# VHH binders against Phosphatase IMPL1, chloroplastic (IMPL1): the designs that were tried, part 4

Target 1, 311 residues: Phosphatase IMPL1, chloroplastic (IMPL1), of Arabidopsis thaliana (Mouse-ear cress) (q94f00)
Amino acid sequence: VLSEVSDQTRYPRIGAKTTGTISPAHLLEVVELAAKTGAEVVMEAVNKPRNITYKGLSDLVTDTDKASEAAILEVVKKNFSDHLILGEEGGIIGDSSSDYLWCIDPLDGTTNFAHGYPSFAVSVGVLYRGNPAAASVVEFVGGPMCWNTRTFSATAGGGALCNGQKIHVSKTDAVERALLITGFGYEHDDAWSTNMELFKEFTDVSRGVRRLGAAAVDMCHVALGIAESYWEYRLKPWDMAAGVLIVEEAGGAVTRMDGGKFSVFDRSVLVSNGVLHPKLLERIAPATENLKSKGIDFSLWFKPEDYHTEL

## First folded at step 15 (VHH)

Design aa2 (from y1 with A60E)
Fold by OpenDDE, fold request of step 16:
Structure aa2 (fold): chain B 311 residues (1-311), chain A 118 residues (1-118)
Amino acid sequence: as target 1 above (311 residues)
Amino acid sequence: ELQLVESGGGLVQAGGSLTVSCAASGFTVSDNAMGWSRQAPGKERELVAYIWSGGSTYYEDTVKGRFTISRDNAKNTLYLQMNSLKPEDTAMYYCARGPYKSGWPDYWGQGTQVTVSG
């Protein structure tokens, strides 16, 4: 069992301090069921023939995304009919007066999925007044002819689990011994260019930087202790809500890429095993500040209107 | 195979209104998340409005209350109605399918130029 290395004195916790009138256990039960249900839909589609045409692949991805999200929504609505939902595909559903917001990515890593390349995931998180309260990520592992799943879950203050077993971030305290992960969007903007430079720099000084293509999976790998860090610009709430809680509950650290307090509505995220976080920020924070100085927007985004948050 | 064609751009006076359109082919607009982005000279492309397949919408703060994203399913066309235009709104406006969809490549049109005179 790996020890927790999070520096709670340096970085404020992002997990919900309370879950309101609903118990953490109940939230966890539903997020796990929801993610599992979505994953079952994805599993049925994972072995379907891939059309060689762009449209064919697009249709497969779209259909699978929509079907997975629909399945997840049914579970959430059955248990919590009055909760607010923010899904990648279906968007905002429900009453914004709810303290609970479900952030759903029914298929994280669509490119990987389209190509049958591991890994991709179903990611379900629930926020209480803007702070992650419970999370579940079902990662698809293996590949063609041998697909399997691995399930990550966490509640705020309850620790992180993989397949029901307690997990912890690594204790690696040197960047030169660390395996790092990052991601890129498809817009080649200033943030993309900056991250490409970071990718290059960290590739030079670490054991390597992976670009795997599924944000929720990447965060879970940090939580599992098989990678030391993950960072990315311009992720959406549904990309991050589950993974960041799982990392934090595994003993890791979560911040914005400028080192500030993280919200799932931020436009940057850095997660790590905690002990390496300051060293990573030595490079990442100045790069991010430089973007800000150029007028690049880092304000909160994709926050549902009138949704109450205590950030 | 897949195409997006923007139109409706032009010169408009400050305080005026303009509607840009995006005609899609090869896919159904209502089945996908769609968005409008804009790029001003010397600036990066930025999201201005987003509409999910479910019909809910998102707007950047800079355009809230002034811009409206909508779609006509029968015409398979996306729209951006822009009211109370400002010189700062001057930009090339781009339509995209899933401009911020995680893990999936976006599809962009060629853009339509909107110029707001002060």
Scores: ipSAE 0.795, ipTM 0.899, lowest interface PAE 0.6, mean pLDDT 93
Fold by ESMFold2, fold request of step 16:
Structure aa2 (fold): chain B 311 residues (1-311), chain A 118 residues (1-118)
Amino acid sequence: as target 1 above (311 residues)
Amino acid sequence: ELQLVESGGGLVQAGGSLTVSCAASGFTVSDNAMGWSRQAPGKERELVAYIWSGGSTYYEDTVKGRFTISRDNAKNTLYLQMNSLKPEDTAMYYCARGPYKSGWPDYWGQGTQVTVSG
């Protein structure tokens, strides 16, 4: 059953219309357990030394990432042996005829994790026929000497929670009072250059633009109401699947950066508190259309070939 | 010292086949997600094929059914078998470690040129 929506939903909803044959409560229970189990692996690693060789640090990141994914996968397979999984490290596993696809980012914000900078997460989203049905993100906070977590979750139509408490996007209605977030990939292409210009422009008109380094965390901060928007080009399904549902279920808006209907397999995302979404698109959408006019492709990627969707 | 060295590029006729290789040192190919990307003249680099550590693969639509990514773990080498080549496949082909993760640098090889004629 879907929840009540606001007049800010003039953008197509991205969450699944149903959780299929699995109840929302059951799907939520498993997605939270999966994310928390992965986060237990990450928590064991947060206090390991970082003043080591670059190779030693790279191995710590890689080993933690893989161990978190393995732990998450074990929970999913134990509960749903035939579901399809798209994991950042292990790849595509399971039955491609399944309506359910689990998009797993076992360590969102790997540079932050490597440095001990307190903005990284475990992100688990499950899609039903291509649309987010349930989600959980376990965020790491505090930092060295003070590590802790908080758990975000949502089901389609069920609202968004942080540590079991209902959350809502902010009511900020002017960009001049907004705290914004974006991110940049390592490839310094035209999308990167365009986003640098967007970053510059929005710092002139807002309360600031953060570049925190963890996409799932950034979206959860929008859902929590402590930031007003997040956008980024070239994210992968595992980066976005959970956070977008959490924002939408907190009353926010989710689109592509050109303003079009969002799919988890798209290569751009804009999330916001809803009220600001049209104002943000006034600048972001034309910039994105300019990139498309240069032949830059923001269409679907990393979608498993035989996975049936109703996007 | 991490290194990726591509080889096996060259000139082929349209409809022909070619295999490019990527020899890795300083890390184990099978423990990592690995990929092939390409950059055609005047275009940005694009992902072509990807193999996760678990052995599953992903292909961009433009190459599905024609290209096969694989690895030989004994030789610590990644391969891209390219069949039914088209002039549009002409590009510098790069081997890379990792899934192009936001916020974590990938390692790129020097590239190998594939040119598909007429």
Scores: ipSAE 0.399, ipTM 0.742, lowest interface PAE 3.9, mean pLDDT 89
Fold by ESMFold2, fold request of step 16:
Structure aa2 (fold): chain B 311 residues (1-311), chain A 118 residues (1-118)
Amino acid sequence: as target 1 above (311 residues)
Amino acid sequence: ELQLVESGGGLVQAGGSLTVSCAASGFTVSDNAMGWSRQAPGKERELVAYIWSGGSTYYEDTVKGRFTISRDNAKNTLYLQMNSLKPEDTAMYYCARGPYKSGWPDYWGQGTQVTVSG
């Protein structure tokens, strides 16, 4: 089809307009180092025994999460002692007057990690005044007997990379040929039920919908062009900050599931290869509006109170 | 056995104060992110307040400035101090361990009822 416009012209960009006083190259270097350092901790744990007591397995997951976060924090604080940090485990640390907020998920896909299922990651994104400025995700692949990693990275305006090579979303322009991804929260609430119906409906019209269990991995797969879209309700800033920039810098589109401009502090996300975004929203946006009409809260959340943004 | 037991709910007049608590057993409260959620009649459960293991806190806009989350590590107990209560705060209040994460269960208690009349 020669007349299609790029989906990039139809949705606002979500990445920062500038990286502030820190160059894009410097931010990229540190965000990659932080994510890789956390991933070294996780790699030390991937071969530890899993056929143990449930408490022992729960402790392994918890200890790995905390150790990965600590390793990431050391890198960030060593390079930027005054930056604000929002970590999944440790919470808010650093100077509240900083324009930079690091959103850290030291182990995305904890159930997969616990089972040795090869879809989990370390995810580090840094925001400048509320907008993603640089990101890195270290994805674990292969599985037992064959563990390896891939490193995704991006800076706002600088494109997206996987292991140093430029990546781009797919060019698939029909939902019938698309491979889609979603995820579900633990509670069986109205958002869960709505997404189960979306899962069912999109399975009927696409090449399939995957529920892989690691949000950062899912978004990186869209950026890599091996899947066409990912959506999920109720993710936290640390789940999304890195992946959304990587998708956008790979040429994809990022919105809320109601089609509105995305913020890392939103409670829904839809990412795609761009060209499919309007068609996905034709079904997803009304479903999301129905949840809002029932009083489900989609306002911003988990934003550090004194962190100033340009959102 | 991992357990969370909420208590301290009750009937209070609008403008009043109440503290609910959550006693934890089988894990250490200060080692984990912990939260309070509530479910009002006819509504779904919603996050109210959150405290990370490092001691940082987060509050939803509807309660910010009125509610305070805290913990007593010696008692292994999480608290929610609720001031300037409004009828809209009437709900069953639940405590939970950790941020909700896709695929990894958080523990929830049985809840304690807070009713604000006025």
Scores: ipSAE 0.399, ipTM 0.738, lowest interface PAE 3.8, mean pLDDT 89
Fold by OpenDDE, fold request of step 16:
Structure aa2 (fold): chain B 311 residues (1-311), chain A 118 residues (1-118)
Amino acid sequence: as target 1 above (311 residues)
Amino acid sequence: ELQLVESGGGLVQAGGSLTVSCAASGFTVSDNAMGWSRQAPGKERELVAYIWSGGSTYYEDTVKGRFTISRDNAKNTLYLQMNSLKPEDTAMYYCARGPYKSGWPDYWGQGTQVTVSG
């Protein structure tokens, strides 16, 4: 019986302890502006016809991704010309000597977007020496004929907000009463297969497992308290940088799937309301051991070369 | 209308070199993030190398320093130059338009077989 030690004492915090020479407030202002600017681009595209050829849909997604990222980059560069950027589409831009790394997903949930299915998001996070310092996620909600957005934001140590209101994770302390979320990538690797088994198991023991299709959105739902946990393998830094900070600042827990200290450069993530975290890890442990026994690589990935981190 | 065609695979001795190609049609390679994955016998598919539209690259540690991902814009073709090949590099190699997780994936190729003899 693991003593009910507050979740914050059980797992190392991932948020930046300092933001260096730039104030947290200034970072927050810029991440919010950047995410908003990207979201405006996506909003213009969200109502475009979907009754076109496959190539047309592919082009729509690609064009929207690129345009959103370009808009976000412009905001970041105007404010911080010397910062390093890691964008989903454009890749690594800037000087690796910077302590600041912007992780940008200009359109998280491209499949949902392509079909006009809610939800998807614009996700912008900034790291200080590898640790999330500020984050903003603009979620698209509703659907055709009723599209809208809500905005999640956080700074390390500053709490989490939705539409300017403070948010908190749920207090649900039983898995059988929990609504869980997971995601699947397109690569059918060992992690994918393992997660399918976890999906089956957790579907059996919980109130249900949602497969929603947008990592940043899924994490924000945990932060909002409408879901109790989210986990996924093989996410990239731009998929996770913003969402994990928002969850932590909402009072939740963030780890690797093996319970280890999380970095945005890890190949797995588990977020929860904190209370359920030990129980979830206990159930996940056999799957993790199996992956390790197969020699699956758990090393960091997609970390820019020469970028200094204090992880 | 959209298509990826891998080629250039073959048998090579350990320590040798080989270049595989991925010819794209229906979209511009240089405007998209692209990647190479491989699937070895008895193993599942794994990412090997990645190139963003901006030209930056990522390599798995297992191939870092040995493999080079590049593209020819005029030919609309993606390449993977493989040097110092090892038997462990034996696999079916696939190219895809990424990102693999959140991007609109295109897996139209049948792959090209690379076999490295010890």
Scores: ipSAE 0.808, ipTM 0.905, lowest interface PAE 0.6, mean pLDDT 92

Design aa2 (from y1 with A60E)
Fold by ESMFold2, fold request of step 16:
Structure aa2 (fold): chain B 311 residues (1-311), chain A 118 residues (1-118)
Amino acid sequence: as target 1 above (311 residues)
Amino acid sequence: ELQLVESGGGLVQAGGSLTVSCAASGFTVSDNAMGWSRQAPGKERELVAYIWSGGSTYYEDTVKGRFTISRDNAKNTLYLQMNSLKPEDTAMYYCARGPYKSGWPDYWGQGTQVTVSG
């Protein structure tokens, strides 16, 4: 039973050691409710017309994003009035003395949502003293004429679930048999250029590299075992907080792209099925060190001031 | 159509102050997360300051305590007030809607040059 968990000595765990004064079951229930409530808002919007003006489409995305965040916030505040929240749109809300910080991405994959391309999600992670304690991602699947959702969830030490069923990363042990995923920001900077070269190189040696467009979805696909790894530069806490716990609790590995210990306030992430992690780092870590040598900043960011962490 | 137009840059002495502004059209500044970034010669563009729609702010350590991001809803304009300027603050300053927000394209203005001498 203990031998069925990943080799913990290989990469430090990133999940919280405890959920604090709130039981794992209670925290899981609320994080799932929050993500599902935001996803109800998004679901109402997936069938709205996209053959409209560009301004009308931009307003649809923006309105959906804000309404999803508002719905998520109401769930969190109703259940935990004193918790701190970091929302992608609304920012920092709540009591900075709280040990709990909710990192909310109310619509991960907004370009995909705008196009009706079926790779977007609602992502809610809650940290305890800076470390992920519980997470839920509601993924939209199917696409036009066929929309549906799947709910991923995890608690630190409690394993990962999809629609209530335990999930585990793949056992693929060779890069040439791996399906990999990455993403790109809109800035065409050195990190972007470096990742284009990584994309090209890994396409040469693997079963393929996908650029699907939703970070939380990509990490859930690794946790589900249908892809072997995901990496991306320039991510923010709300992009990563939920997905990283779900991968770890599914038996996967989580690091920075330089191979160092991951924090939700880092700017990059590499997740994988674990067995492939060292081989992926053999190429990814030196590329990342090259960026650092050029003065690219990988220090922590978007950490709320005065939020106490035990990173 | 979305447009962002920066202005107010110029030459200023070290230790001085300058305010740059960004006039927005096609959307409401206060309803969106907005940011200022800068690009010094030979360096990459870096985030400087960020303001969420709810009014909370974030600053990179290199400018914290010296720079203030703000907005004027009546003028639909974003501001960056820069105090205690240093030569290393010399850069082209850009405003953007939702810089580094994944999934939806960021919009950048043309930039305004700030040059700090001495």
Scores: ipSAE 0.436, ipTM 0.761, lowest interface PAE 3.3, mean pLDDT 90
Fold by OpenDDE, look of step 15:
Structure aa2 (fold): chain B 311 residues (1-311), chain A 118 residues (1-118)
Amino acid sequence: as target 1 above (311 residues)
Amino acid sequence: ELQLVESGGGLVQAGGSLTVSCAASGFTVSDNAMGWSRQAPGKERELVAYIWSGGSTYYEDTVKGRFTISRDNAKNTLYLQMNSLKPEDTAMYYCARGPYKSGWPDYWGQGTQVTVSG
């Protein structure tokens, strides 16, 4: 579980080198409070009866998303009224002149939530000039009649925590001994097909590939050392901002799926325990390059206009 | 019941303009994030523009400066104003209630065909 080995020399770090005028401790405090506050809203909703109709489930998810995000926004605005916010539901709020951008997913894993299936989370990250500075993910664990939460948090350069305890990525150095995680988008397009092939290939050579359904949770599991890697195409900044920092601060590696330097505005992400990262890229990078050669767009997306970045 | 109905598609010459509409029922457009996507023959569906409930907007680089996403709250309708149209803009245009999540599109319309002649 404990690992002091990091692959920081091989891949560029994505965490912020500085937090500007605000202390890392203060950012962490607020990001944890924000995520906790959102999670409380979700907890109140998690035990509500599920309407089996499409509309009923959709409404429950939508209402919970909105309420959670609203609660998170109140915390952020109360502490940092001039910061920029990118919320999954509410969108871009604030002044783009701010160096700080909050990326908020008030309910990651909506399908799981809708079904009462474990593995969903509240994810809050804050960027400084485009690089993650602090993060908190509240994972919902258990299931019906036994719901609980697990809280992950990190600051750039400050390490990663789970329930207040330091966590580290695994030291597993062989793919055949690794448990891997991936996710799939809704659109069954070339990226989906490519990832399905990767899923098949890695299922064959590893101890298994999980498809859990919540990106923030998946990354946190890598940070916790209970999985060795996670990858997915076409995630949004609010899906990734918190999880990637938590993985990096746990000693893991974060890149694009082509092996390039990662930004939260990228359309692909690969996180791992660091040790396995090159081996994973041997298969993932060529597949991703193939998509690029077919003209699939891998340019940055959902970056707020005029937001200053040092990427 | 939730419903989205796209309209306004048609044939337009390159350089021309067109506005497509998406009439929603069963929910309030202004209270939700909404988006336009398009799918050209033989290509994957791609996001074009997005408007969050707060009114902020996002555009893909391919349409930035040319397309405008908006909504009329009184009509509960989403719009996409398309200017300086190009042949590569030819596609079936779909509206959806967002957010666009992995594994969770809330609702899609039937689409409206936009064809731009060179």
Scores: ipSAE 0.621, ipTM 0.841, lowest interface PAE 0.9, mean pLDDT 92

## First folded at step 16 (VHH; from aa1 with G103D)

Design ab5
Fold by ESMFold2, look of step 18:
Structure ab5 (fold): chain B 311 residues (1-311), chain A 118 residues (1-118)
Amino acid sequence: as target 1 above (311 residues)
Amino acid sequence: ELQLVESGGGLVQAGGSLTVSCAASGFTVSDNAMGWSRQAPGKERELVAYIWSGGSTYYEDTVKGRFTISRDNAKNTLYLQMNSLKPEDTAMYYCARGPYKRDWPDYWGQGTQVTVSG
């Protein structure tokens, strides 16, 4: 049965069909360099004191975030002066006629970074005409006295790697044996309440649901095969652009939480090892449709107006 | 001490214009992503306008072309200019630093009421 399923595409691919005029190898080289350069800024900050005033901690977060983004931007602009950029902190920069859009999260997992809890990352994804073409996530691991990183990367059609080694999603085929991941925002709205119920329900039927705190890390853990799925409402393009390609290129599935075809500009995501995707959607999709029936919009968010897409 | 104070709300006739303001203290508005959200009775708070630290902006479709977010860095103040107001724009309008940031707490003001009649 597994052999038969492995010959078929169950969900539409979300990655670009081409990297355009820039070769996959070149685009990968630059996206990795960008993510690693941002991560060097973050690494310097992981050793700074945390037992300080709350204002001092908030300033550390803000300064690190901005410095990481600036370092990433410098790499991108130096290599591709006319590309469009969407950064979490700085916003939209560059030529709106570009086919390439760089979605940058200079520090994913901000609360974890602030506490020194080792689940945060730098996430850089580049879209070609609206679809992920290349991606890199630099994950911080180990924690105090043992900080290290590992680098995830992917190109559309080129597979996913961690530290240069090919990675694949797990083959777990029963929810009862699955390790799942989700996240929650600070706004306690209807989507938040719905996801609390999903969390409760899935904890009852799986090996557990983790709430780790960094979307890019969560998706990379699915791609690495150490977790089976991740879902979350109200994410933004910079939260998702890199991780979704890495999951897909590791053999996983990517959809909206209503089961529809995913766009980086959507406001929800479900990623999984693929085998479990339909079973997860049996519960998640109706919950999401109920939210939509209340008028909650999960469609396009933070898409630059003039950016041309083939979505 | 971080503080956001909205003002300028009030009653306005449909088709009219209104500007709401948000005075910030304890941080620099231009160093942060800032946003305006609104909450109508019985509805969720929704983002209507966003301005990144670099000065670029984003608008939800329901207000695009009618609303303009801006900031005055000398006064450390965020603005929302609302034109061609509709009864559907009636809501409490909130200013925030980094609204909808996934895993770092938003910082919200207390809101200012905008009521559009007729």
Scores: ipSAE 0.629, ipTM 0.846, lowest interface PAE 1.9, mean pLDDT 90
Fold by OpenDDE, look of step 18:
Structure ab5 (fold): chain B 311 residues (1-311), chain A 118 residues (1-118)
Amino acid sequence: as target 1 above (311 residues)
Amino acid sequence: ELQLVESGGGLVQAGGSLTVSCAASGFTVSDNAMGWSRQAPGKERELVAYIWSGGSTYYEDTVKGRFTISRDNAKNTLYLQMNSLKPEDTAMYYCARGPYKRDWPDYWGQGTQVTVSG
């Protein structure tokens, strides 16, 4: 694992400057427990038979999502009953007056999970006034007959860990030597088309672009240093809150795809090892600006009403 | 198996109101995140409103204050009440279970056409 310090002068930090009245250690403990608890639910489901019917498979996915989220919520509420929660399935739960917002994706990479294809995860992040304060991602690795997990975690200013060991982004400084990652939604809209062009361009100039299918996993791979970058349009806060902190704390860079300061409520994200970030933006930013010029909405979304932020 | 059937679309004058419905079968609406999206001619499909299983709601800025997403558990039906309609609201309206989930196709209905005349 290579070590590198993030370029804080070029790209503003997205991590919380403080964790408020709760210690970073306590937040980390609870976020790790929450993600672990959700992952245990997913692990029990990952070996269940897949029904051939669409309904059967859909039910398995939906039931697993809901059960994982419920398990995570119990952990969070047991420890922090007054915190606000934004879950993919359950939505907004709690008092918006809280400075703390938990962003929960109980099963990132549902298609992969449904097919038993590796690269899905449980993703739990907690924000302090809109900025990521602590995060944990439990990645499922291996495959049928050999499922295992890898746990990523971070606190703002505390570094990033994988299975309790310090991790860092790569030092690769040339795009032609980089392995990149991107993702696609299922809607074939202008953002999809634009990203398809980016995919084509970067496939041509890099060692390759992977399409893995789980945003949290993709970001963790960048943090781990086995990939150099990840970008995607139209992700939700629960998709990004944990992964972006883990990347930043691993020494990487996080921005919007137009190069602007990132918020978990943005509709685009670019993460990288930091060194390659400006080179990637040379292509990604103009493409994103073009979408904006066409009237595509890039305003903040899914921010709970009345939730106080210092963005 | 799973089915979503939209209804209630039609022609309405600007400033008017309309309610579209989405009847679900094969699953329980109240136990799932549900949403409405719309697609105007020549434009991309866009999320309009979202209701999580917990009952909280989300609205795009373009419809805030004008549209209300709700559900009737007894009827297993999702609704979108649209007030103060504008010509730019003209679109095919679709309901979906878990709309815009990353890399997992939404389950969509066939849509219902809403046309707002100026």
Scores: ipSAE 0.646, ipTM 0.857, lowest interface PAE 0.8, mean pLDDT 93

